# Designs tried in a protein design chat: miniprotein binders against Mucin-6 (MUC6). Part 11

Target 1, 185 residues: Mucin-6 (MUC6), of Homo sapiens (Human) (q6w4x9r395to579)
Amino acid sequence: GHCSLEGGSFVTTFDARPYRFHGTCTYILLQSPQLPEDGALMAVYDKSGVSHSETSLVAVVYLSRQDKIVISQDEVVTNNGEAKWLPYKTRNITVFRQTSTHLQMATSFGLELVVQLRPIFQAYVTVGPQFRGQTRGLCGNFNGDTTDDFTTSMGIAEGTASLFVDSWRAGNCPAALERETDPCS

## First folded at step 2 (miniprotein)

Design sF3
Fold by OpenDDE base, second read of step 3:
Structure sF3 (fold): chain B 185 residues (1-185), chain A 81 residues (1-81)
Amino acid sequence: as target 1 above (185 residues)
Amino acid sequence: TPEETLKLLLDLAEFLIERAFKLAQEGKTDEAIKWVEEAVKLIEIAAEEAKELGLPELLKRTVELLEKAAKVLEEILEESG
């Protein structure tokens, strides 16, 4: 399954359902029992401009009981708050520079993350087939059905992205906007 | 360095292969196969980069790991077949 976070506000689920939102919070992208040590992949969004529609991905976070790996837009990689030089390896995770503009997080448990640093900070999540039907978060449930991708953290299927996205907030943040409010932005 | 990156990548691949073998022994054949497949992907990435960077020793290691992966797959299939 492939999930992408692109263009600052666009998401394509594992099931290839595209949607967009504007939020300034940390959201859970991926939770799964297939992730060891209660692992979760999260995305940090922040304001990139004055308008509410000017939001962008600023960091990706992998959080488990053992690690808190943060890949930020300024190319700083930290684990548990400590800056790490690349390539960096933990027990089952390796973060390295894939290209001049891309970082990659490779894992031994079927999760792969590619982060494009420029010109736009974007993220691409790949999970192995063992994750099929066992994922939750903004990346969806990876069951081949796009119609139920907007399943909230409480297991409720939503028809719109806003409530879906908000349900996966990792903190107390303002409600996400489903669409751009200012077309001139 | 790029070389160090590749080494780490290959280390991870090797780990996956070893884990796959263990999973197979536990009767988790399908999962084992998937892990081997992931390992192969990592090895392939490393191989391409090693070629581009002119790192023959790492390239050699990729071949060795591919062979290891193949052997593990054979064993998995023999046990499941």
Scores: ipSAE 0.006, ipTM 0.235, lowest interface PAE 9.9, mean pLDDT 89
Fold by ESMFold2-Fast, scan of step 2:
Structure sF3 (fold): chain B 185 residues (1-185), chain A 81 residues (1-81)
Amino acid sequence: as target 1 above (185 residues)
Amino acid sequence: TPEETLKLLLDLAEFLIERAFKLAQEGKTDEAIKWVEEAVKLIEIAAEEAKELGLPELLKRTVELLEKAAKVLEEILEESG
């Protein structure tokens, strides 16, 4: 399955359900028992430059008991707070330049991450079939049914994206605002 | 587990602080402040949970990370003046 984070604030889940949000926080993209050592993939969103009405992806983070790998929009890659030269390899993870504008994080456990650095910072997540029905987070539950793709961290299926997105915050942030319901944008 | 979740939140907060420090050194004050604000939110959540769960090592780590966050503000002051 494929999940994408594109155009600053657009997301398409593993079951191909598209949505958009305006949150500025750190969000859990993917949690799964298939990820070793309590691993999780996270995304950091902030306000887009001078524009106060847009949000943009600024970093993607892979956290586990062993690793804290961060890939940021300024093309810095760190692990456990230390800057790394590419290609960077651990036992199960390799980060390398796939093209002049793309980085790839390849793993031995069925997770692949491709990050576009230019012209817009965006990310693409690929998971193997072992993850089917075993994912949680902004990328959805990967069960082949789009009607429950907005399942919150509490296990409740929501009809709209805002409550779903807010439930996957990794911090205490303002509630996400959807464009169609925003009276002041 | 809750303890493992708190460790992940604190690891993320530490990363945000380190990134904010780098941004402050580059004179990107507004960006540095935003990342510090996000880190502090994560630390606050982790501190409350660590206190409730009786995890003194994680509570100690929240104090250490708040001290690191304060150093970002000191760096902003140095770049500003």
Scores: ipSAE 0.000, ipTM 0.118, lowest interface PAE 16.3, mean pLDDT 69

Design sF4
Fold by ESMFold2-Fast, scan of step 2:
Structure sF4 (fold): chain B 185 residues (1-185), chain A 81 residues (1-81)
Amino acid sequence: as target 1 above (185 residues)
Amino acid sequence: TPEEFLKLLLDIAERLIEMAFKLAQEGKTDEAIKEVEIAVKLIEYAAELAKELGLPELLKRTVELLEKAAKVLEEILEESG
């Protein structure tokens, strides 16, 4: 299955359901028992352009009990807060420059991530067949049915993207509303 | 699985070697050499994994890809002078 984060704030789930959201937080993109060591893929969104209501992808994070790999739009790759030179390899994960504008994270557990750095930061997630019906998060549940792709962290199928997206916020999200009420001009 | 991951790394390395040749044909010699360097590092890692996992066919593929990388690098350097 394929999930994409494109155009700053557009998402297409593993079951091919497209949606857009306007949030500025770290969100759980993919959670699955197929990911080792309680692994999760996360997406960081922040404000973009001249409009305070516009959001864009600024980083992708792979977090497990062993690793906290951050790939940012500034072309910096870190693990547990330490900058890494590419190609960066661990026992199960390799991060390398695929082209002058793309980085790839390849794994031993059926997850592959490609990030486009320029002209706009975008991410493409590929998962193997073993993830079918075994995923949670912004990329959907990968069960072949788009009607329940907006299943919240509480297990409730929503008809709208906003409640779905908010339910997948990471626990230490900064106060986005306070930033929106303080115009930077 | 670890075996599937190893096969994936080798597939990626092979594509990088092919990309390096194309970049060299476009006159982008420095970029081409960098792509070969990345491919070789991936192949070296895959070779270590193949050894640890006892996968002789994949270990053989690492040798074949290193040979391919060397030939492409020679071609790139020959065209550059």
Scores: ipSAE 0.000, ipTM 0.155, lowest interface PAE 17.2, mean pLDDT 72

Design sF5
Fold by ESMFold2-Fast, scan of step 2:
Structure sF5 (fold): chain B 185 residues (1-185), chain A 81 residues (1-81)
Amino acid sequence: as target 1 above (185 residues)
Amino acid sequence: TPEERLKELLDKAEKLIEEAFKLAQEGKTLEAIIKVFEAVELILEAAELAKELGLPELLKRTYELLRKALKVLAEIIEESG
């Protein structure tokens, strides 16, 4: 299954439902019992430097009980607040430069992340078939039904993206990011 | 020599990737994934050594092999679960 974060503010879910949102906080992109150590993939959005009315992806975070890996649009990779030289490896995760403009985070547990750094910061999430029907967050529930892709953190299926997106905000934009973005605008 | 040691690490990694592919063909998905990560560990050791020795061409070779290993991993995970 494939989920994408493109054009600064567009998301396409695992069930191929596209939507657009506005937000300037950290949001849960993917959470699943298939992720080890209570893992979650999160996306950080901030105001566009070009337009105050636009929001754009500025970092992707993988958080578990062991690791807090942050990949930011300025091409810095940190784990638990410490900058890492690429390629970087933990027990189950490797971050490396796939091409001159792309970084990849590969895992042993069926999750892959590709980040485009230039010309615009974008993210592409791939999950194995074991995740089918077992995902929650901005990428949807991966159940083959697009009508319930806007399922909130409380388990309610919404007809619009705004309530869905707001429900997946990761706390109150805590300074949990070891670097960058200002907490919620 | 340090360069020979680096090349030995890369050669061993290439063999582990080949072994992983064979294990995947046998349906031994978890063992295949473990072998790819073992190869990645050797490649990362080679990359650190190349950085310490100031050998940019060998560092480039480590990144190329890493990309290949992770493409194999992606194919194993995506298709099997």
Scores: ipSAE 0.000, ipTM 0.204, lowest interface PAE 16.6, mean pLDDT 71

Design sF6
Fold by ESMFold2-Fast, scan of step 2:
Structure sF6 (fold): chain B 185 residues (1-185), chain A 81 residues (1-81)
Amino acid sequence: as target 1 above (185 residues)
Amino acid sequence: TPEERLKELLDKAEKLIEEAFKLAQEGKTYEAIEKVLEAVLLIIEAAELAKELGLPELLKRTFELLLKAMKVLREITEESG
């Protein structure tokens, strides 16, 4: 399956349902028992331009018990808070520059991420067939039925994107190269 | 330095190409392809850096390495089937 985060605020799920994403902070894109070490793929969104209602993708995070890989729009790649020269390889994950404008994260467990850096920061997620019906998050449930693609973190199918998106907010926004900050009032 | 990084990228790519050839000879086709792809990505990064630094001799080395990678991949596809 393919899931895309494009144009700074648009998402297309694994079952090909498009919707527009509006929000700031960190959101769960993909959570699955098929990911090793309690792995999850997350997206960080922040304010875009002069419009208070416009948001854009600013980083993609792969988090597991062993790794916290952050790929940000400023072309910095970190793992567990340490900046890494590309190509960067762990036991099951390789992050490398595919072209002058694209980075790729390849894995041994059926997940692939391609990040476009320029002209606009975008992400493309590919998962193998073993993930079918085994995914949760903003990318949908990958079950071949688009009518339940807006299934919230509590298992409720919504008709609109707003309640769906808000339910997948992580609640904590890990900084790429810095410690977590306290919530502002 | 940027020039030291460039040379390290090229050296690593060359070693990956050598490893890919050995894996191909052992019949480990997918592992060999994976090593070739890793090498090609390092070559692309090195080529961009060589252009930025204005180092035509190192840019030529990226082209030579890319041709070697393509030759290894061709050999792998010919032998597999």
Scores: ipSAE 0.000, ipTM 0.062, lowest interface PAE 25.5, mean pLDDT 72

Design sF7
Fold by ESMFold2-Fast, scan of step 2:
Structure sF7 (fold): chain B 185 residues (1-185), chain A 81 residues (1-81)
Amino acid sequence: as target 1 above (185 residues)
Amino acid sequence: TPEERLKELLDKAEKLIEEAFKLAQEGKTIEAIRKVFEAVLLIDEAAELAKELGLPELLKRTLELLVKAYKVLEEILEESG
């Protein structure tokens, strides 16, 4: 199955359900028992430079108990906070430059990620057939039925995207600085 | 010449938005949405070029087309959703 994050803030699920959202947080794209070491794929959204009220994809994160691989729109790849030269290899994951404008993260467990760096940062997620009916997150449940693609983190099927998207917020947003709580104030 | 190419990108984006609306009317929802995404990509490229070339009038046109693309996408999603 294929899931895409395109045009700044548009998503097409594994069951081909399209939607859009506006948010400035980290969101869970994909969680599955098929991902090793409690792995999850996440997307980071921030404000758009073209329209002040719009948001766009700025980074994609693969997080597991072993790795935190971040691929950002500024073409920096990090793992566990350390910058990596490409091609970068771990036991199960390889990140490499597929073309002058595209990076690919290939895995041994049936997940492939391609990111377009220019002219606009976009992501394309491909999963093998073993993931069918076993996915959760913004990319949907991959069960062949689009009517329940807006299934929240609590297992409730929603008719609109807003409650669905909010339920998949990962909580990695930077906290607002409050002068009175800053230890160096 | 770069300004002419920028205008061509915006003209192509506008045609894609119009085609997307027509596809949606035919019930071809996924194709319609793909055409909107294609338009947004061209608009974003045009916006970056307009900024680089210092052309605020064309930058304004990119913003107007982006708003139009998003409105069409919302209409397609509401009909499908």
Scores: ipSAE 0.000, ipTM 0.095, lowest interface PAE 20.6, mean pLDDT 69

Design sF8
Fold by ESMFold2-Fast, scan of step 2:
Structure sF8 (fold): chain B 185 residues (1-185), chain A 81 residues (1-81)
Amino acid sequence: as target 1 above (185 residues)
Amino acid sequence: TPEERLKELLDKAEKLIEEAFKLAQEGKTFEAILKVIEAVRLIMEAAELAKELGLPELLKRTEELLIKALKVLYEILEESG
């Protein structure tokens, strides 16, 4: 299955359901028991340019008990907070430059990530057939039925993207300045 | 119909992007750039029409094609120095 994060704020799920959202935090893109050591793929969104009403992808994170691999729009790759030179290899994961504008994270467990760095930051997620019906997060449940692709973190199928997206917020919100300018919230 | 015109604009833009990539690989830099410019013009026209008609799926397709066009342009310029 294929999931894509494109054009700053557009997502297409593994079951090919497209949607758009506005978010400025870290969101769970993919969770699955097929990922080793409680692994999860996450997407970080922040406000775009001078307009605070638009958002765009700024980093993709793979987090497990062993690794925290961050690929940012600044073309920096880190693991557990330390910058790494490419190609970067662990026992199960290899991050390398596929082209002058694309990085690839290949894994031994059926997950592949391709990140376009320039001219616009985008991500493409590919998972093997073992993931079918066993995924959760912004990329959907990969069960071949688009009607329940908006299944929240609580297991409820929503008809709209807004509640779905909010349910998968994992933590960090880079729009901290929003709180500083609104002291009543 | 307006929707048929939108689809025609996007189909033509995608073909132009593919032609530009092939021309670039053959070393025909100037011809490749001209194809990218033409594709971008069609994409911009399609985006405006999709916005006016309230068609988010087609607007998404304009974004995807623009990204492809810019990627091809970037590759051409990087190879040129």
Scores: ipSAE 0.000, ipTM 0.063, lowest interface PAE 25.0, mean pLDDT 69

Design sF9
Fold by ESMFold2-Fast, scan of step 2:
Formats: C-alpha cells, structure tokens, sequence
Structure sF9 (fold): chain B 185 residues (1-185), chain A 81 residues (1-81)
C-alpha cells in the first residue's frame, strides 16, 4: 500500500482517498502493531520560510522506544538529536541518498519512506501486505474501504478531514480547525 | 462537492509536475516542459473556479502551486543546460 504527502498539503491514504491538509503541528501518519518497539511514523507541518501564512510539510519523523529519526527539508538527518552522515544504518533501518533530490529510509519490517527534498519537500510511504487492516493515522486504516479512512484516534469515522486530522495531533499544538477559524489569525 | 472537484483538479496538476521531473531526469526535456505547461493550464482553470465559487483558501493554493510550477520549470532548464 502507498500513502503520499504531496505539494506541501495534499495527502492520499493507503486506500487511495485524497484530501487536503491544513494543520501546523506534528501528526501521526502511521501507527501499527507491525512496527517494532512501538514505532510510529509522523509528519511535521509548519509555516513556509517564505510566508507565515503558508503551511507545508517540513519534516518526517520515525519514533520508537530506541530511535527518533528526523528527516528535515534542510537535508539534515538526526537520530535522538544527533546529526548523522548518510548512509546511516541501524540494525533494521537504513537512510541513504537515492538521487540528488531524494532520500530513502528502508526498513526490514515492511515500511519504506521516500522523501523528495527539491523543489518541494514531500514524502511517499510504502507498506507491505502485512500492514493491511492494521494501520491507523493520517494515512488511513488500509482495509480496502475508503468510507472509513477518516477514522479518528478515538475510533470514530468522520465525514470531514478537519476532525480526522485534529485527532491525530501529537503533543500540545493548536487544532487545525482553530487555526483556520481564528478571527485574529 | 465543488471544493472536492477543485482540489482533485489541483492534485492532477501536481501529478503532472511530478511526471515532468521524472521525464527531465530521463533526459526528455521537451516532454517535461510540456507536462509543466499542462499543469499550469489546470492550475489557472482551478484559479478561475475558486474565484467563481468564492473559495479564497483554494485560490491561494492555486497561487502557491503556480509558484511551484515555475520553480520546477527553472530546475528542468538548469539540469538540461
């Protein structure tokens, strides 16, 4: 299954449901029992460096009990806050430069991430068949049914992307809906 | 909805931009430029629809995607020459 984060704010789920993303926070892209050591893939959305009114993908994070691998739009790769030269290898994860404009994170557990650095930072997530019906987060539940792809962190299927996106925020960030409807912003 | 249709149009434009980058990497510069031109036409069509429907956030997105298309075109030309 394939999930894509394109054009700064477009997302297509594993079940091929497209939607647009408006938030500025860290969000859970993928959680699954198939990921080792309570692993999760996360996306950081923030303001553009050119305009404070723009929002875009700025980093992708793989977080587990042992590792916090951050791939930034600045082409910086860190693990647990320490910068790493590529290729960077752990027991189950390798991060390397696939092309002059693309980085790849390959894993032994059926997850692959390709990050486009230029001209726009964007990400492509590939998961193996063992993940079918066992994913949760912004990339959907990978169950072959698009009608429940907006399943919130509370297990409720929503008809709109805003409530779905807000439910997958990590940490204490303003809600996407609040940022869009705040009359002072 | 009209908003969903407009967003689909913009997603199609974005996919043309990605295809243009792939063609440029293969040395197919003329085909790559044509794909960017096709994307620009879709973005401009989406901009008119956003204006007609009164959707300022989607209109802003069309402006952002147009800037991205211009950047991609510059990169394709730099890599060919």
Amino acid sequence: as target 1 above (185 residues)
Amino acid sequence: TPEERLEELLLKAWKLIIEALKLAQEGKTDEAIKKVEEAVKLILEAAELAKELGLPELLKLTEELLEIAELVLERILEESG
Scores: ipSAE 0.000, ipTM 0.210, lowest interface PAE 14.0, mean pLDDT 72

Design sM1 (from a13 with Q9L E12I R16F E19L E28R V32Y E35L E42I)
Fold by ESMFold2-Fast, scan of step 2:
Structure sM1 (fold): chain B 185 residues (1-185), chain A 80 residues (1-80)
Amino acid sequence: as target 1 above (185 residues)
Amino acid sequence: SGTEELLRLAQILIDFARLLTEKGKYDRAAEYLELAARLIRIALQKGVSPELAEELAKLLTEVARLAEEVQRRRQEALER
């Protein structure tokens, strides 16, 4: 299955349901029992500087009991808060620069992530067939039925994207580094 | 060792390139295959066990075959 985060604010679920994302916090993109060590993929959104988009993707996070890998639009990759030179590898995860504009996170457990750095930060999530019917989050439930793709974290199918998106908020709104840079230093 | 890690990375790249080819993403597939071939050649140049050398040689053959398939499918798509 394929899920995409494109154009700063657009999402297409694993069941091919498109919707526009409006939010400025961290959201659960993908949770599944197929991810090892309580793994989850998360997306960080902030106010967009690009035309025709209110919010845009600024980072993708893979979080498990062992790792917190952050890939940001500034081309910085960290794990557990420490910056890493590419290619970076752990036992089951490798992050590397595929082209001058693309980074990839490859895994041994059926999850692949490709991020486009320019001209707009975008993400593409690929999962193997073992994930079918076993995903939850912004990428949908991967059950072949688009009518319940807006299933909230409480298991309720919503008719609108806004309630669906809000239910998957992970509680962390971007510190945005320093949102207001010191104009006098 | 570092060479075993390169083998694992090359296999991951080849699998992803295969998936991208199925999805019609030929340029990206070709880039991943080129990276895989480069990593395999580096590993072979560093000197490896006979068993690992055999596995690397098999992967390099698979990369070459898949690269030809990607080029063919790309040409076919352009002509349609």
Scores: ipSAE 0.000, ipTM 0.100, lowest interface PAE 18.0, mean pLDDT 74

Design sM10 (from a13 with E4I Q11F D15L R18D E55L A57E K58V E62Y A64E R65E E69L)
Fold by ESMFold2-Fast, scan of step 2:
Structure sM10 (fold): chain B 185 residues (1-185), chain A 80 residues (1-80)
Amino acid sequence: as target 1 above (185 residues)
Amino acid sequence: SGTIELLRQAFELILRADELTEKGKYDEAAEVLEEAARLIREALQKGVSPELAELLEVLLTYVEELAELVQRRRQEALER
């Protein structure tokens, strides 16, 4: 199955349902029991350039009990907060430069990630057939039915992308909150 | 690039088609989906990477599936 994060703020789920959202936070992109050590793939979004109404992908994170691999638009790869030279290899994961503009994260457990660094930061997620019906997050549930792709973290199918996306927010994101200047001046 | 612009327009049309379908505007939804399919095919013709081509093909399949749903709902509406 394929899930894509393209054009800054567009997502196409594993069941091929496209949507766009506005948000500045870290979001759970993919969770599955097929991922070892409670693994999860996450996407970080922030405001686009000079436009305050648009957001764009700025980093992709793979988090498990053993690893926190961050690939950022600044072309820095870290694991557990330490910068790594490519190719970088662990027991189950290899991160390498596929082309001058693309990085790839290959795994032994049926997940592949390709990141386009330039001209626009984009990500492409591929999962094997063992993930069918066993995924949750922004990439959808991979069950062959697009009508429930907007299933929130609380298990409710929504008709709108905004409630769906907000439900998959991971942790606190100060950039997603209005910068409170003193409201009483 | 031109390809990214075509992809962005295609996504906007698909979201519009979803909205029109929910509102029961099946004829308008069908027109918007046909335009989305045209843009996706145009992007594929512009010599994209194999990975992007694969994702565009997945998106085209979604457009075709939604068009079948729209046709089915239109038929049901005509029988009411």
Scores: ipSAE 0.000, ipTM 0.186, lowest interface PAE 14.0, mean pLDDT 73

Design sM11 (from a13 with E4F R8L Q11I D15R R18M A57E K58I E62L A64E R65Y E69L)
Fold by ESMFold2-Fast, scan of step 2:
Structure sM11 (fold): chain B 185 residues (1-185), chain A 80 residues (1-80)
Amino acid sequence: as target 1 above (185 residues)
Amino acid sequence: SGTFELLLQAIELIRRAMELTEKGKYDEAAEVLEEAARLIREALQKGVSPELAEELEILLTLVEYLAELVQRRRQEALER
C-alpha cells in the first residue's frame, strides 16, 4: 500500500482516498501492531507563508521505544536529538540519500518512507501486505474501502476530514511563530 | 467517480515530472506537467464538489510551481 503527503497539505490514504490537510501540529500518520516497539510514523505540519488557511509538511518523525528519527525540510536527520550523517543505520532502520533531492528510510518490518526535499517537501509511505487492515492514522485503515478512511483515534468513521485530522493530533505542536522568518525550534 | 480517477491521474503525472526533472529530462518533465495542468483545469471546469475543487486548486498551484522550477533548471543547464 502507498500513502502520500504532497502539495504541501494534500494526503492520499492507503485506500487511495484524497483529502486536504488544514492542521498545524504533529499528527499520527501511521500506527499499526506490525510496527515494533510501539512504533508510529508522525507528520509535522506548520503554517504556509502564503496564507493563514494553508499548511505544509515540515518534518516526518518515526518514533518507537528505541528511536526518534526526525527528517526535516532543512535536510537535517536526527535520532534521539542527535544529528546523523547519511547513510545512518540502526538494527532495523537505514536512512540514506536515494537521489540528490530524496531521502529514504528503509526498515526490516515492511515500512518504507521516501522524503522529497526539493522542490517541495513531500513524503511517500509504502507498507507491505501484512499491514492490510492493520493501520490507523492519517494514512487510513488500509482495508480496501475508502468510505471509512476518516476513522478517528476513537474508532468512529467521520464524513469529513476536519474531525478525522484533529483526532490524530499527537499532542506536540510546532512552536507558535511570532515571525515567519525566525521560527522557534 | 471519473473526477476522483482524474485527481489520481494528475498526482501520478506530477510524480513522473519530478522524477524526470531529477534525471535532467526537462523537456519531458515540462510536457508531463502540461498534461497534469490540462487534466486539473478540465476537472475544475466540469464543476466538481467544493472540497475536491479545493484539492485540485492546490495541485494546480504545485504544477505551476514545478513548471517554473523546470524552466529555471533548463536555463541553468543551457548556460553551463
Scores: ipSAE 0.000, ipTM 0.114, lowest interface PAE 18.8, mean pLDDT 70

Design sM2 (from a13 with E5L Q9W E12L R16L E28I V32L L39I E42L)
Fold by ESMFold2-Fast, scan of step 2:
Structure sM2 (fold): chain B 185 residues (1-185), chain A 80 residues (1-80)
Amino acid sequence: as target 1 above (185 residues)
Amino acid sequence: SGTELLLRWAQLLIDLARELTEKGKYDIAAELLEEAARIIRLALQKGVSPELAEELAKLLTEVARLAEEVQRRRQEALER
């Protein structure tokens, strides 16, 4: 299944439910028992004045008990806080430059991440069939049913994206931003 | 080579666009196909072997066919 983070603020789940949010935090994209060593894929969002949204994706993080791989919009790749030259290989993960504008993280456990660096920082997540019905996070539950794609970290299906997104915050940051007063609104 | 990696990325975008089309996400699918076409054209501009040029031409044909399917399904969905 495929999940995408595009245009700074658009997300499309594995079950193809699109939504948009405005928040400035680290969020859990994907958790699954299929990921080794309690692995999780996370996305970092921050303020942006150069896109059509109030916030933009600025980094993607893969975290496990062994690794903390960060791929950032400034084209820096780190693991456990140390900068790495590409291609970078671990036992189960390879990060390499796919094109001049794209990086790829390939894994042995059925997860693939492609990051577009330019002109807009975007991410595309691919998971194998073993992940069906076994994912949780912003990318949804991958069960073939879009009606429960907004399932929170507490297991509650929400009708709105904001409550869903806020439930998947990783860290101590404020809730998704309220709308600014816009003279044109 | 870098051109072979561009080919692989273009194929991934085409595969994603096909899946999104099946799920009714026509606008996103169209954008992915547009990006795939850009990547393929970039690869051709860099200069490639005759074999790779043939593979790239086949992918452009696939992109064009899928783009027509996306437009058709989008129109059907709007009228439904």
Scores: ipSAE 0.000, ipTM 0.111, lowest interface PAE 19.0, mean pLDDT 70
Fold by OpenDDE base, second read of step 3:
Structure sM2 (fold): chain B 185 residues (1-185), chain A 80 residues (1-80)
Amino acid sequence: as target 1 above (185 residues)
Amino acid sequence: SGTELLLRWAQLLIDLARELTEKGKYDIAAELLEEAARIIRLALQKGVSPELAEELAKLLTEVARLAEEVQRRRQEALER
C-alpha cells in the first residue's frame, strides 16, 4: 500500500483514493496493530500563509512507546526531542538521507517513509501486505475499496473529507477545510 | 508547479470516477467529477499557457461527458 501527502494539501490513500484538505493540526496518518509498541505515523500541518487555505505539511512524526521520531521541513531529525545525526539507527528504525532532497525512514516491521524536503515538503508512506485491512487514519484502511476510506476514528463512514480528517486530529485544532485554493501547492 | 499538480490530480479524479462508474458507485463518482471540474477551472484561472489551457479544456469536456454517463446509468439503475 502506498499513501502520499503532496502539494501541501493533497492526500492519496493506500486504496488510491485522492482527496484534499486544509488544516493546521497534527493528524494520524497510520495506526495499525501491525506497528510495534503502539506505533503510529502522524502528519503535522501548519500555516504557510495568511489565508486559512494556505496550509502545508511541515513535519512527519513516528510515535511509539519507545520513540518519537520527528522529521521536519528544515531537515532536522529528532528522537524524543533530541537532535540526531544521519544516518540514525534505533532498534528497528533507521533514518538516513536517500538523496540530496529526500530522507528515508526504514523499519524492520514493514513500514517505509520517504520524505521529500524540497521544493515542497512531501511524504510517501509504504506498508507491507501484512497491513491490508488493518490500517486506520488519513491513509485509509487499505482494504482495496476506495468508497469506505473516509472512515472516522469512531468507525463511521463519512461522505466528506473534512469530517473524516477532523476525526483523526491528535490535538485541539481548528476544523479542516475541504475545497479551498492552496497557494502552497 | 501548482498548475501541473492540479492537472495531475484532475486526471486522477477522472480516472477513479471512471472506475467507480463501472462498479456502479455513481454517487462517489459524481462527487469526484465535481471536484475535478473545480480544480480544472481553478487551474485555468492561474494564467496558463495556451497549450496547457487546451489540455485542461479537454479534461473539462471529459468530465462533462462522464458526468452525463454517470447520471444516465444512475437513472437506469433506479428504474430496475
Scores: ipSAE 0.153, ipTM 0.601, lowest interface PAE 1.9, mean pLDDT 91

